# Designs tried in a protein design chat: VH-VL binders against q9umr5. Part 29

Target 1, 268 residues: q9umr5
Amino acid sequence: SYKPVIVVHGLFDSSYSFRHLLEYINETHPGTVVTVLDLFDGRESLRPLWEQVQGFREAVVPIMAKAPQGVHLICYSQGGLVCRALLSVMDDHNVDSFISLSSPQMGQYGDTDYLKWLFPTSMRSNLYRICYSPWGQEFSICNYWHDPHHDDLYLNASSFLALINGERDHPNATVWRKNFLRVGHLVLIGGPDDGVITPWQSSFFGFYDANETVLEMEEQLVYLRDSFGLKTLLARGAIVRCPMAGISHTAWHSNRTLYETCIEPWLS

## First folded at step 1 (VH-VL)

Design k1 (framework fv_dargistotug)
Fold by ESMFold2-Fast, scan of step 1:
Structure k1 (fold): chain C 268 residues (1-268), chain A 122 residues (1-122), chain B 106 residues (1-106)
Amino acid sequence: as target 1 above (268 residues)
Amino acid sequence: QVQLVQSGSELKKPGASVKVSCKASGYTFTSYGMNWVRQAPGQGLEWMGWINTYTGKPTYAQGFTGRFVFSLDTSVSTAYLQISSLKAEDTAVYYCARDWYYGSGSPLFDYWGQGTLVTVSS
Amino acid sequence: DIQLTQSPSFLSASVGDRVTITCRASQGISNYLAWYQQKPGKAPKLLIYAASTLQSGVPSRFSGSGSGTEFTLTISSLQPEDFATYYCQQLYSYPTFGGGTKVEIK
């Protein structure tokens, strides 16, 4: 029988966006129990990420408890950051495959329609003034805003991403690393035509330096220091990288070729 | 109380355009998706697609791309369905329906508009 | 696209009768099935969602059962106001409706 799958949605999203993904899973792995978590939908997706982590944690506990063989996570966009934190804060998670669908794992630095909706007069170059304030950190999008020209402000003000990446110290860092390392597989998916996640390599733990040159995962201090276990996972053979061109941000959960190539193999 | 109120019936000639409105009240408009469903005379229900009320992004079922456009005016909590180049086979009652997820994450169309009859004839 | 087949298409019954309507999906849809009641000239009304959960305000004589590909709507004791057309709907992928079952008085 197949392990249960838990799906976590993204910014301004809901469980309905995943109906194609559910259809694909049912076709290739019939009988799989798929739970799309219907928490923090629409506007509620703007609530602070630590609040969302707590709510999703409470929802996944009974699902994981009923599946001693393990579960898989499929986490889309902002939801991938929620799942990163879940794997770190849960001492008892039994996640086999963590499938990250185009999630800004090292942060976001780009203008998007979602940003214009929330902050219509702001551009990426000046959003640091809002996001790195106490008020700004009450919005999920600011929790992973990573301005490469104000890295000092990011490190000091980010209440979420800088902590979960081990870029700033936290008392629980050692426990979070130990918990995260229990994951069976970290499957990273993303691509150059996404159009929202900026830089798109953020989905693969790459990110801009101060000159906006992308440095890949293996060049990041968090990898080199093994701050939360990336280097250990890669050495263990547990990191899968699946880039695909031609897919826009809202199509990752509805592209059959993407599903067959990057997701289906990890749904044992 | 939740209400979806649609615009009145329309009689159009082939080739004309029509725009049906669906005004929501009694809830936060952008927290729920809006679906469009068609019912031809004496026929069953046919899902046309939905629009995400927060992002404005429409999704169309495979028979309803091209001539059909879903749009919103969030300032007045109203969703719109526009049909261009009307054909006789477009004659139908068009319903808007609110999409709400509850419990298991299973969606449901919990509130429906009263329907708008669009008749296309010469 | 998932197809739903309802049977029977037409049903003739008397007040007090137990009525059963079946909906079959072309593939497994778990419990992502809803039932609607439609009276002539009116919009559909949600009766049941998640295959078996009764919508608030719907009389307890209505019940739903099933999972996977075979689903049933039952009216335990038919009342005059229950004469209507009933539709199943799957919400597992792109929403599709069954062809409807018209329940008429005998």
Scores: ipSAE 0.000, ipTM 0.404, lowest interface PAE 15.8, mean pLDDT 88

Design k10 (framework fv_dargistotug)
Fold by ESMFold2-Fast, scan of step 1:
Structure k10 (fold): chain C 268 residues (1-268), chain A 123 residues (1-123), chain B 106 residues (1-106)
Amino acid sequence: as target 1 above (268 residues)
Amino acid sequence: QVQLVQSGSELKKPGASVKVSCKASGYTFTSYGMNWVRQAPGQGLEWMGWINTYTGKPTYAQGFTGRFVFSLDTSVSTAYLQISSLKAEDTAVYYCARHDYSWGSYPFAFDIWGQGTLVTVSS
Amino acid sequence: DIQLTQSPSFLSASVGDRVTITCRASQGISNYLAWYQQKPGKAPKLLIYAASTLQSGVPSRFSGSGSGTEFTLTISSLQPEDFATYYCQQLYSYPTFGGGTKVEIK
């Protein structure tokens, strides 16, 4: 009776992280078919995002085909970028609600434990040297590294984020925009206490300018030019913004109040 | 202490396949990328591609797609190069070589090389 | 891909001479250039990385300079054990090697 839900995890993550989310869905929408995709788990989550998009696309096609009424996506952290690309490359998706849980939609520019583990001597100010090399673009985290002090390098070297955001031209941009615009609702979730996503407003399509001042979505060139459809979606009433304070990065999928406030209303 | 040791020379007929191994020791295998470099008799060095030892993803240079396969066995710290449908022009010394990508430096060089494996393809 | 042109392809010099080898890139590669020494039947050995940084254990008579598109390897006082082929390599993009410079002592 309820539309199926497909869950896409994040960096160094797996399906196990969503056990509480599945409990909440079962309590409020009993009988919902929830598929947590366990592709690109753990270390495999570092593989290039376009490779992950291809793998997840193959997994979601049969699920969407069996649900003519539509499906919902819940996509966490890095997984939200995978889902952004899925919605653009699939010319036949039937996604109703795309729920983005604290995903760096405009990119990442901040030190995290994961980056320090992988690149322990690098600070955010010098990671562009690694990420914008051909070697670095073989890591998923570098595919959405967005250094506001090296915009020229980001635009030229980003093989993923700059393309899906329409910040650099691509032959498929018009088709990708058309496909993305078929989504019913874009539900953006995030908050100031996340501690990993930097700036946290990236989850709402805000980002740093060259002075590290955060500009919100409506001030971004990608919004103003409607490069992939954000302005059109907002005008249609299809964008939902649900910020919540007090939630750390690993708690978005296990906080009941967050679920009831930001996720439950969009699971029809 | 840090070294890469490759398998021995191979003599093959055209159309056969070969699998060259490169065993790493003295360092954390997954902290360094593994590259393959070819050198035909009397010629220079030619980069074939690399494999990410942490993720397992291979990347091939333009001329080395299709017949060439890079793989790993991380449990024994070994990288492999497999060449199928061998041709006479595949006759070369094949080297494995590592580069540092995991510890905050971008790759400036291949600092450690295997001794090379001569693959001879003759009819 | 980025192409590297080495000059000269062949060089002979006397022991004690100052030797220079040049490597030119088809486009700017910053300082992502390495130099290798290869002796007959042996694997290449890293001499210099980041255009000018001497690899640990390499004799101080070897030095590198340059940035962008023009790079030089210098051997300040050539020794008998320096006869070898020398290769430059760029790592600014996916790696390419120069054609090599064969150095013989005469």
Scores: ipSAE 0.070, ipTM 0.647, lowest interface PAE 6.1, mean pLDDT 90
Fold by OpenDDE, second read of step 2:
Structure k10 (fold): chain C 268 residues (1-268), chain A 123 residues (1-123), chain B 106 residues (1-106)
Amino acid sequence: as target 1 above (268 residues)
Amino acid sequence: QVQLVQSGSELKKPGASVKVSCKASGYTFTSYGMNWVRQAPGQGLEWMGWINTYTGKPTYAQGFTGRFVFSLDTSVSTAYLQISSLKAEDTAVYYCARHDYSWGSYPFAFDIWGQGTLVTVSS
Amino acid sequence: DIQLTQSPSFLSASVGDRVTITCRASQGISNYLAWYQQKPGKAPKLLIYAASTLQSGVPSRFSGSGSGTEFTLTISSLQPEDFATYYCQQLYSYPTFGGGTKVEIK
């Protein structure tokens, strides 16, 4: 039998968006118990990410308990960050494959439609004024806003990303790293034609330097310092990078080719 | 006209409860956070916390947990401050004040204030 | 919490005087600093935000400067209506106010 699959959705999303993914899994892995968690849907996905982590934790704990051999996580967009945090705070998770589906794992620094909706008068160059205030951190989007030009503000004000990255020292950093390293495989999926995740390399833990030059994962301080276990995971062959072109952000969970190439191999 | 109008003065006994209202008009209520600020007689301004008018989540400053409750009635664009188990030291003017969390160029200063509500706690 | 220390606490001045009020933060707060004016029996009024940006409708004789840990509010030429108490406020973390500066008539 196949291990259960837990699916976590993204911003302004719901379980309905994953109907095709469910179909694909059922076809290729019949009998798989797939649970798409219908929490924090729609506008509720704007709630602080730590609140979401707690909610999703409560939902996944009983699922994991019934699957002693392990489970797979498929986490889309913002959900990928939720899942990473989830795995960091859970000392007893049994996740085999953590599939990060076009997630801004290293943060977001780009103008998008959802940012314009929430902050209609703001450009990405000015969003630090909102996001790095205590007020802005009440919104999930700001929890992973990563302004490369205001690193001091990011490090000091980010209440989520900077912490799960171990970029800011905190008492739980060592434990969170230990917990996260319990994962069997980290499958990173994304692509240059995403159009939302900015830079798109963020899905692979790449990100801008101070000159907005994109550096790859191995060049990031979080990797070099192994602050949350990326270097360790890579060293033991536990990181899989699956880039794919020609896929827009809203199509990652519905594209059959993407599923077969990047997702299906890790659902065994 | 953009304004915040608060309820009238209150005189309470120790141990009683009070609920101050702050009604917003002239703007989109859910587009601005609502703060509460206390000012004891002859003293300075003290931030009590704020409530996210969009999500409904209250955040309380240190020292204002337990007896203080922020709430909303978005249908009438009104924020509320409830203080239970009133003490003499709760005697103060309480202000509601908005901040704009939707403008990138706005550092979330309190640009509109209510007129204040005097709460007097006396035996 | 970030503490703000205003100086002086009291200031006596005459109409036409240049008045300067200082606000010091216990740590760096970038430009997340606002200034308010409060008259007796009235709510505070926003004067300056982002350390140096004048709020709409506020006279140009008011100005703010500073960044990091030290900030100043300046009234270039004090007017009769300017006698009031002034507060600085940091918005870098959860908001805190300075102790206030009362500007009185000499």
Scores: ipSAE 0.022, ipTM 0.576, lowest interface PAE 4.6, mean pLDDT 92

Design k11 (framework fv_dargistotug)
Fold by ESMFold2-Fast, scan of step 1:
Order: sequence, then structure tokens, then C-alpha cells
Structure k11 (fold): chain C 268 residues (1-268), chain A 123 residues (1-123), chain B 106 residues (1-106)
Amino acid sequence: as target 1 above (268 residues)
Amino acid sequence: QVQLVQSGSELKKPGASVKVSCKASGYTFTSYGMNWVRQAPGQGLEWMGWINTYTGKPTYAQGFTGRFVFSLDTSVSTAYLQISSLKAEDTAVYYCARDSRYLDWSPGWFDPWGQGTLVTVSS
Amino acid sequence: DIQLTQSPSFLSASVGDRVTITCRASQGISNYLAWYQQKPGKAPKLLIYAASTLQSGVPSRFSGSGSGTEFTLTISSLQPEDFATYYCQQLYSYPTFGGGTKVEIK
């Protein structure tokens, strides 16, 4: 039989967005129990990420407890960051495959229609004034805003991403690393035509330096220091990178070729 | 500049062994998998397997176990292919080829390639 | 193992001609297909990956298309340096190569 699958949605999203993904799973792995979590839907997805992590944790505990063979996570966009934190804060998770669909794992720095809707008069160069305030950190999008020109402010003000990536010290860092390392596989998916996640390589732990030149995962201090276990996971053969061109941000969960190529192989 | 440089041609008798080297430069050796591909004279390309350069774990294609051994020396960024108990049908050009993707999705597209090592088995 | 069959195995064409090479997979392989060029006495060179994505530095006269089981490599205007054998490769499972297509320039 197949392990249960838990799905976590993204910013301004809901469980309905995954109907095609569920159809694909049912076709290739019939009988799989798929739970799409309907917490923090729509505008509630703007709530602080640590609040979302607590809520999703409460929802996944009973699912994991009923599946001693393990579970798989499929986490879309912002949801991938929620799942990153879940794997770190849970002392007892039994996640086999963590499948991250176009999630800004090293942060976001881009002018997109989503940001223009939220902050219509702000350019990406000025968003740091809003996001790196106590008020801004009450919004999920600001929890992973990573301005490469104001790295000092990011390190001091980020209440979520800088902590979970080990870029700023935290008392629980050692325990979080230990917990995260229990994951069986870290499957990273993303691509150059996403149009929202900026830089798109953030989905693969790459990110801008101060000159807006993208440095890949292996050049990141987070990887080199093994701050939360990326280098250890890569050495274990547990990281899978699956980039695909031609896919826009809202299509990762509804593209059959992507599903067959990047997701299906990791659903045991 | 990313390069793979292989050892020179070898002429061996049946029953002997050979060790082909593939030295990498211009990138972090342990971040990309290494593939081995064989091409018999006048024939096409045949994938033999790959080795995870970080863990040292080899994976062999069907028919390339036992006599064929992949290994590494990470201190000099070099991969090795050893063939024991050589047979005439082992006569071929042997290529190393780097996975184009980091270790997580090996095998990926093959780029770059070594220049090839001709191994001739003749009595 | 997934089998790849290339056609034709041999073709002869003039400089400036449009050349098409076909690769057929024994089962669906999505877009996990690459094309390589091998010149006499040289190692293969990656031309196209993911069925249609041109490798950096490869001339724009090369293009790839297809998905599933049927794939084509097209050279829009054959040049003297294009004399070579071309191989398709699948990466959907353990890698396998097609039998090759030798292109002779008249």
C-alpha cells in the first residue's frame, strides 16, 4: 500500500487548487489517502508563518500517528516554508518524502503582481521598510522577504526565515537540525518561468548576493556551515532537484508532465 | 573552466586488469555525480553506471557488475574505472561524463565529457 | 530497460539542407530525452536536453521537439562542421542511448 500524502497550500490559496494533483495521484497510486489541509486559506494565508506552523502541526500530528510506515508532504509555494519549519519543530515526525513545489526556500526578492496587490505603491527596493518592522513581520510574505541589499536588516528583523535557515542564532537550532535530518527525501521543484518566485533558484536554496548575482546552494554559507543539515542530506543522497522550464507559478500542481517527472517517483 | 581529463590508452592481454582515471577540475568534485559510458569500435554509446562522488556509492547498469568497479580519490578530484579479468569484448573507448545536475538527480544530462580512454584487449 | 530506436541510421545531405532525425522510445519517457553530437575521434557533446532545451553555446540551427514516445532533432541549415553521428538518450529510468544516426555532408 502507499503512504498517506499531506498537502499544504500557498499564499492566497486553498485546497481546491490541488484537484488536478489529486487526480494524478489517484491515477498512478490508487488507494493513497491524500489530505489537503484547509487551514489558513485565502487571506488567512497572510497570518504570521509561526502561527501557521502551529496550526498545521496540530492537523498533521494525528495523520502521522496513524501511519507508522511514514507519510509524504507536498508543499506548494509559501507552504514549502511551513513544511520546512514543521520538520524542524516536530520531535516525532515520520516524513519520508518532503516535496517542495516552487517554494522560496532562501527567500523572496521580486516585484510580482501578488506584491503589487498587497503593497501597490511599493517597489521591491523599498519593501524592506515595511517588512523589517514589527508590523510587517505580522504578515507571512514579510517573514520570508530577503532583500540582498539590506542583509543586516533581514538578519535582525526576520522572525521566521533567518531563524529556520540558521542565519541568525536560536536556542533551538541544534534540536531543529536534528529533527529536520529525520526526513527521508527533500525533493525540490521549481523553474525559470515561474514568474512569481524571485529568484526562481530560491526554490533550490540559491539566492542573490549583494550584486543580484545568483549563487547556488553549494555556495551559500547556510550550506557550507551545514546550519540545518543541507550538506548532510546531500551527502546522504537525500536531496532531489527537479527543475522544469515552461511552468508558471500557478501551474506546478496542475501539470501532468511535472507530476510524472518530479512528484510521482517519490510517492511510495 | 570545467574539464575532465582521462588517462592514456591501454593495450592489455586477456585476463589482465586495467584502471582508467578521470581527473576533474574547475568545479567542486563532490557536488556532481560521475558517469561511465562505453563505446565499442564502430558501435554506439552504452551507459555503464554512475558513482555518487560525495558518498562513494556506485550504481551499475545491467551487465556491468563483478568485473567492473567504480571508485574515487576525492583528495585529487579523480574517479576511477577498474576492469578485472579482461576479455576481447571489453575492447572499447571508455568515457567519464559529469552529471549536469547536482548529486540529487543523478543521472542527469551528461556535460562535460572526458576525452575517452581506448582500452584494447588482444592476445 | 527502455529501448530507443533512431531513424534513419545513415543520411547524406548537402550544406544548407534541413535535416531531421527521429527517436522513438519503447514506452513514455515524458521530456527526459537528450541529443548528443559525436564527431569522429571525439567525445560526445550535449546539444539538447529536456527534449527541446538548447544547451548553452550550441548554434540555434539545432532544435528538438517531441514528448512521450516520439522525438525529433532538426538541423535547419546543415553546415560542414555538422558532419557527425547523433545520439538520443533517455533519462526517465537508467540511461539508454539510441543506435545513432550518421550524417554525411556531400
Scores: ipSAE 0.000, ipTM 0.387, lowest interface PAE 18.0, mean pLDDT 88

Design k12 (framework fv_dargistotug)
Fold by ESMFold2-Fast, scan of step 1:
Structure k12 (fold): chain C 268 residues (1-268), chain A 123 residues (1-123), chain B 106 residues (1-106)
Amino acid sequence: as target 1 above (268 residues)
Amino acid sequence: QVQLVQSGSELKKPGASVKVSCKASGYTFTSYGMNWVRQAPGQGLEWMGWINTYTGKPTYAQGFTGRFVFSLDTSVSTAYLQISSLKAEDTAVYYCARLWDSSGYTPYYFDYWGQGTLVTVSS
Amino acid sequence: DIQLTQSPSFLSASVGDRVTITCRASQGISNYLAWYQQKPGKAPKLLIYAASTLQSGVPSRFSGSGSGTEFTLTISSLQPEDFATYYCQQLYSYPTFGGGTKVEIK
């Protein structure tokens, strides 16, 4: 039958957000065991991403062990970065499809209501002062803050994203790359009307240069150097890009057309 | 180039106060936290705590609350350690050290150190 | 409160010797361990971080290994400038240092 599906939520989110996704999966793939992880919900989603990775790792191990044929991951928003790290740190994962649902894979550089709630007097141009401090790196949102005007600070201070992308050296980088490359399919989903993920092309490994011009994945040094395996995955046909217009950030997990077009085909 | 330069040695009587300075240069002061480490004569290294240079918030290790105060003057890129009501047991070399995360979970590594300030407390 | 136990507290060695120093943590600390060298009258110098990553400018005769609770610092061929006190430090929680290992000339 169908492989089990594990769902990882995003910033200020919980398992409840995925009730429509569960309905869609049940309709098209009846009998699928879907586990939406209830870890780091709501305010706890602000805890450092490496801490979240360890907690989610503990939860996914028994699920993967019970499914020798493999599992699928659906990882939403910030949760997509958690799943990136999970696939790198687990030397025994059996993930077939990793479905990244509007996740800032190259980082975030934009004002949102969530950011203004946390840092009400900060502008995106000034957030680097908070985020690239040791204290700022204790917050998940700062772990993937990527200011294109202070790339030197991002490379030196990011405790998570710069390391997982291979933009700064880490002792485990070779093993992380080997582990990540075990994934069957990397399905990237996002779109211009998201309104939160800035630039939206970050969901497809595109990002701003110093002039805020978006360069796509194939022009990024992490791709060109194959730092964690993107070039290798693309060469073997394992990367799927599924952009869709008209979908706001909180609607990716509850749009039937999006599900049928971008998610359903990858849930074997 | 990165440098941390500390104030000179101090000889104090019990009950006095001392203020040790650590002046940073060669980098953006508020981008890296500052740690304080003590070493009593013939003893090992003892972490006292750190101060977030962006927020000014100090964190003290067990045993270093009350008489010990970490502070900053960001206009001159300087961190301070003040010890009040000095005791003979406070005799030690005090080091400042720059905090850097190089392991991927915001742990400290101390990549640059000041030269140390000897504080002697004797009657 | 994570405690680090270093052994030995001191050792006597000759130039060219292989020296091994151990550091044991009271709980699992993954690879969040650093090693420092301190010469008399001087500030400590970072040698190794993340248990096994050599700091830029540190000679390749120094190496670190271990994970979890047991860690080692090895000097493959001791040189005259290596006579010093060595400290391990955990960075998994609030930093703590081991008691130090003094490497003396034989």
Scores: ipSAE 0.000, ipTM 0.381, lowest interface PAE 17.3, mean pLDDT 87

Design k13 (framework fv_dargistotug)
Fold by ESMFold2-Fast, scan of step 1:
Structure k13 (fold): chain C 268 residues (1-268), chain A 123 residues (1-123), chain B 106 residues (1-106)
Amino acid sequence: as target 1 above (268 residues)
Amino acid sequence: QVQLVQSGSELKKPGASVKVSCKASGYTFTSYGMNWVRQAPGQGLEWMGWINTYTGKPTYAQGFTGRFVFSLDTSVSTAYLQISSLKAEDTAVYYCARGTEYSSSWLYGMDVWGQGTLVTVSS
Amino acid sequence: DIQLTQSPSFLSASVGDRVTITCRASQGISNYLAWYQQKPGKAPKLLIYAASTLQSGVPSRFSGSGSGTEFTLTISSLQPEDFATYYCQQLYSYPTFGGGTKVEIK
């Protein structure tokens, strides 16, 4: 039988967004047990990411315990960062494929209409003043706000992303790296027409330098230092990159061609 | 007319609980954080923590974890402070105070305050 | 925990005097400092934020200065209604207040 699939949603999202994904999985892998986690839905998705990690951890433990052959994770947008942390903090996870759907793995630095709904008087160039305060770090989006013009502030103030990426020291870093390296496959999905994730290459561990020039994963200190195992995973052939043009941010979980090309091959 | 109106004074015995309310009007409740500040008789101001009115997430200062609970009812633009297992040293005036607007690029301080609620804990 | 030390803790001055209150932080807090006035039996009132910016409606005789670790609140030409306790507050980290300075007008 097929390994169970656990789905983690994104910012202002809920389990309902994945109904098409569940249909696709049922068609290609009938009998798969798919659990879409109904935690931190809607406005609660703005709660600090470490709080979300704790809640999702409690939900996934019994699912993983019942599946000795392993499980797959499909994690969308902000949910991909939750899954990054889950794989690091759980010393007993049995995840085979971690499928990251357009998640800002190196952070977000974008001034989209969506973001302006939350911060209508703030520009991306000024958001660092709020996000890198203790108050701002109580919002999930600020936990992965990565202003390339204030990298020193990001490194010192980010309570989540800088730590999970190994960009700032943490006492648990060695254990987190060991745990993350237990994953079978890291499947990275994203594309230039997403329209929300900025830069879109953040979904592939690329990001802006101080001049807003995108440097790819292999040029990042995180990769070069092998801070949480990306270089090791790439060397053993465990990283899959699946970019696709023509897909907007809210369509990654409902596009059949995307599913068949980037997701289906990694489910069992 | 921007204002915060708090519930009336309370006289309680040690071990009891109290729930103080703070009703906001004249502005968008969920656009500003709500702070709680305590002042014991003859003493200075002590920040207890804040609650994110948009997400409902409370954050407590060291020393105010456990017995103190911040909560909201956004439908009536009201914040609440609950103190359980009251002790004599909890005797103080409790203030709610509006924080900086979430969309602001700067932390400006607490510009609107409730009138205060005196909580007296005695035998 | 950032500590704020106010000096003096008490002062007595005449109407028309220039009064200066100092607030020192245990570490650098940039300009994330506010000043409040509290009259007996009343809630505090914000006077100054961002170290030197007057809150709307506050008389121009109040002014703030400083950055980093040393800050001052100045009241030029003290008025009878300025009888109050004044508090500094840092917002760089978890908010903390100074111990207060009680201003008595003779």
Scores: ipSAE 0.006, ipTM 0.521, lowest interface PAE 10.7, mean pLDDT 89

Design k14 (framework fv_dargistotug)
Fold by ESMFold2-Fast, scan of step 1:
Structure k14 (fold): chain C 268 residues (1-268), chain A 122 residues (1-122), chain B 106 residues (1-106)
Amino acid sequence: as target 1 above (268 residues)
Amino acid sequence: QVQLVQSGSELKKPGASVKVSCKASGYTFTSYGMNWVRQAPGQGLEWMGWINTYTGKPTYAQGFTGRFVFSLDTSVSTAYLQISSLKAEDTAVYYCARYDILTGSWEPFDYWGQGTLVTVSS
Amino acid sequence: DIQLTQSPSFLSASVGDRVTITCRASQGISNYLAWYQQKPGKAPKLLIYAASTLQSGVPSRFSGSGSGTEFTLTISSLQPEDFATYYCQQLYSYPTFGGGTKVEIK
């Protein structure tokens, strides 16, 4: 039989968003046990990411324990960062495929309706004033705000992303790297028409430099230093890149062609 | 340098209340949670619970609900343990100890306070 | 709660001896185990975490091993300052401590 699939949702999201994804999985892999984690839904998705990681960890432990052959993770948007941290903090995870659906793996730097909802007077150019404060770090979206014009503040104030990316030193970095490297496959999905994740290449570990020129994963210090294992995974043949045009941010989990091309092959 | 400094010893009668303090210095107070550990005379270490310095939320071990209250004053980087309706069996050394809350996982207690002896006697 | 049992509870040893202390968990805790040293009248001091990682500043004669349910703390050549009580602690769930092992002069 097929390995169980665990799904982690994104910002202002819930398990209901994945009904089409569950239909696709049932059609191609009938009998697969799919658990969409019903934690930190809606406004609770704004809670600090380390708090979410702890809660999701408690939920995934019994699922992994009952599946000695392994499990797959499908993690959408902000949920991809939760899954990144889960794989680093769990020294006994048995994840085969980690499928990241349009997640801002190197951070976010874009004007979106979500940010205007939370911080109506802010623009991407001045949001660093709020996000890199102790109050701002109480919101999940600020935990991965990455202003390329204030990289010094990002490195000093980011309580989450700078640490899991190994951009700032942490006592657990060596253990986190060993744990993350236990993953079978890192499947990265995203595309230019997403409209929310900015730059869209953040889903593939690319990001802006100080001139807002996108540098791809292989040009990032995180990759070059192998801070949490990206270079090792790539050398091992464990990183899969599946970009697709024509898909908006809220459609990654409901597009059949995307599912068949980028997700289905990794659900053993 | 990282230091956790606790308040001095207390001698109390049964039924009284006591408030033990633990003042942190040398690090960002809200980046590390604060644990409370009890050690009765001649006995081993017993974890009482912790308080999340970032959110202010306390979590108590099963035996330490009701009479025990964890609190904070972030402005002075201090954590507090209050015990009400003191009983003879509360006689113990009470330790505070920090651990890294940024990871969302349970980290070791890398720095400890010196301990506060609370004696409950008639 | 996860229960930790240490053995022996007491041991007598001489300077230069190799000392071994064991800690057994009631369920699998992977490598979420730490070891502490406590001297009379003092707070515990972290020696080892993640079952085998030596804390900065701790002498290399201390080492830890094990995973799952069986763990060992070894002192390769006991020194006068090592006479103390040693505690294991699991951090897999809500923290619990072993009962302690008192290392006394023979």
Scores: ipSAE 0.000, ipTM 0.396, lowest interface PAE 17.0, mean pLDDT 89

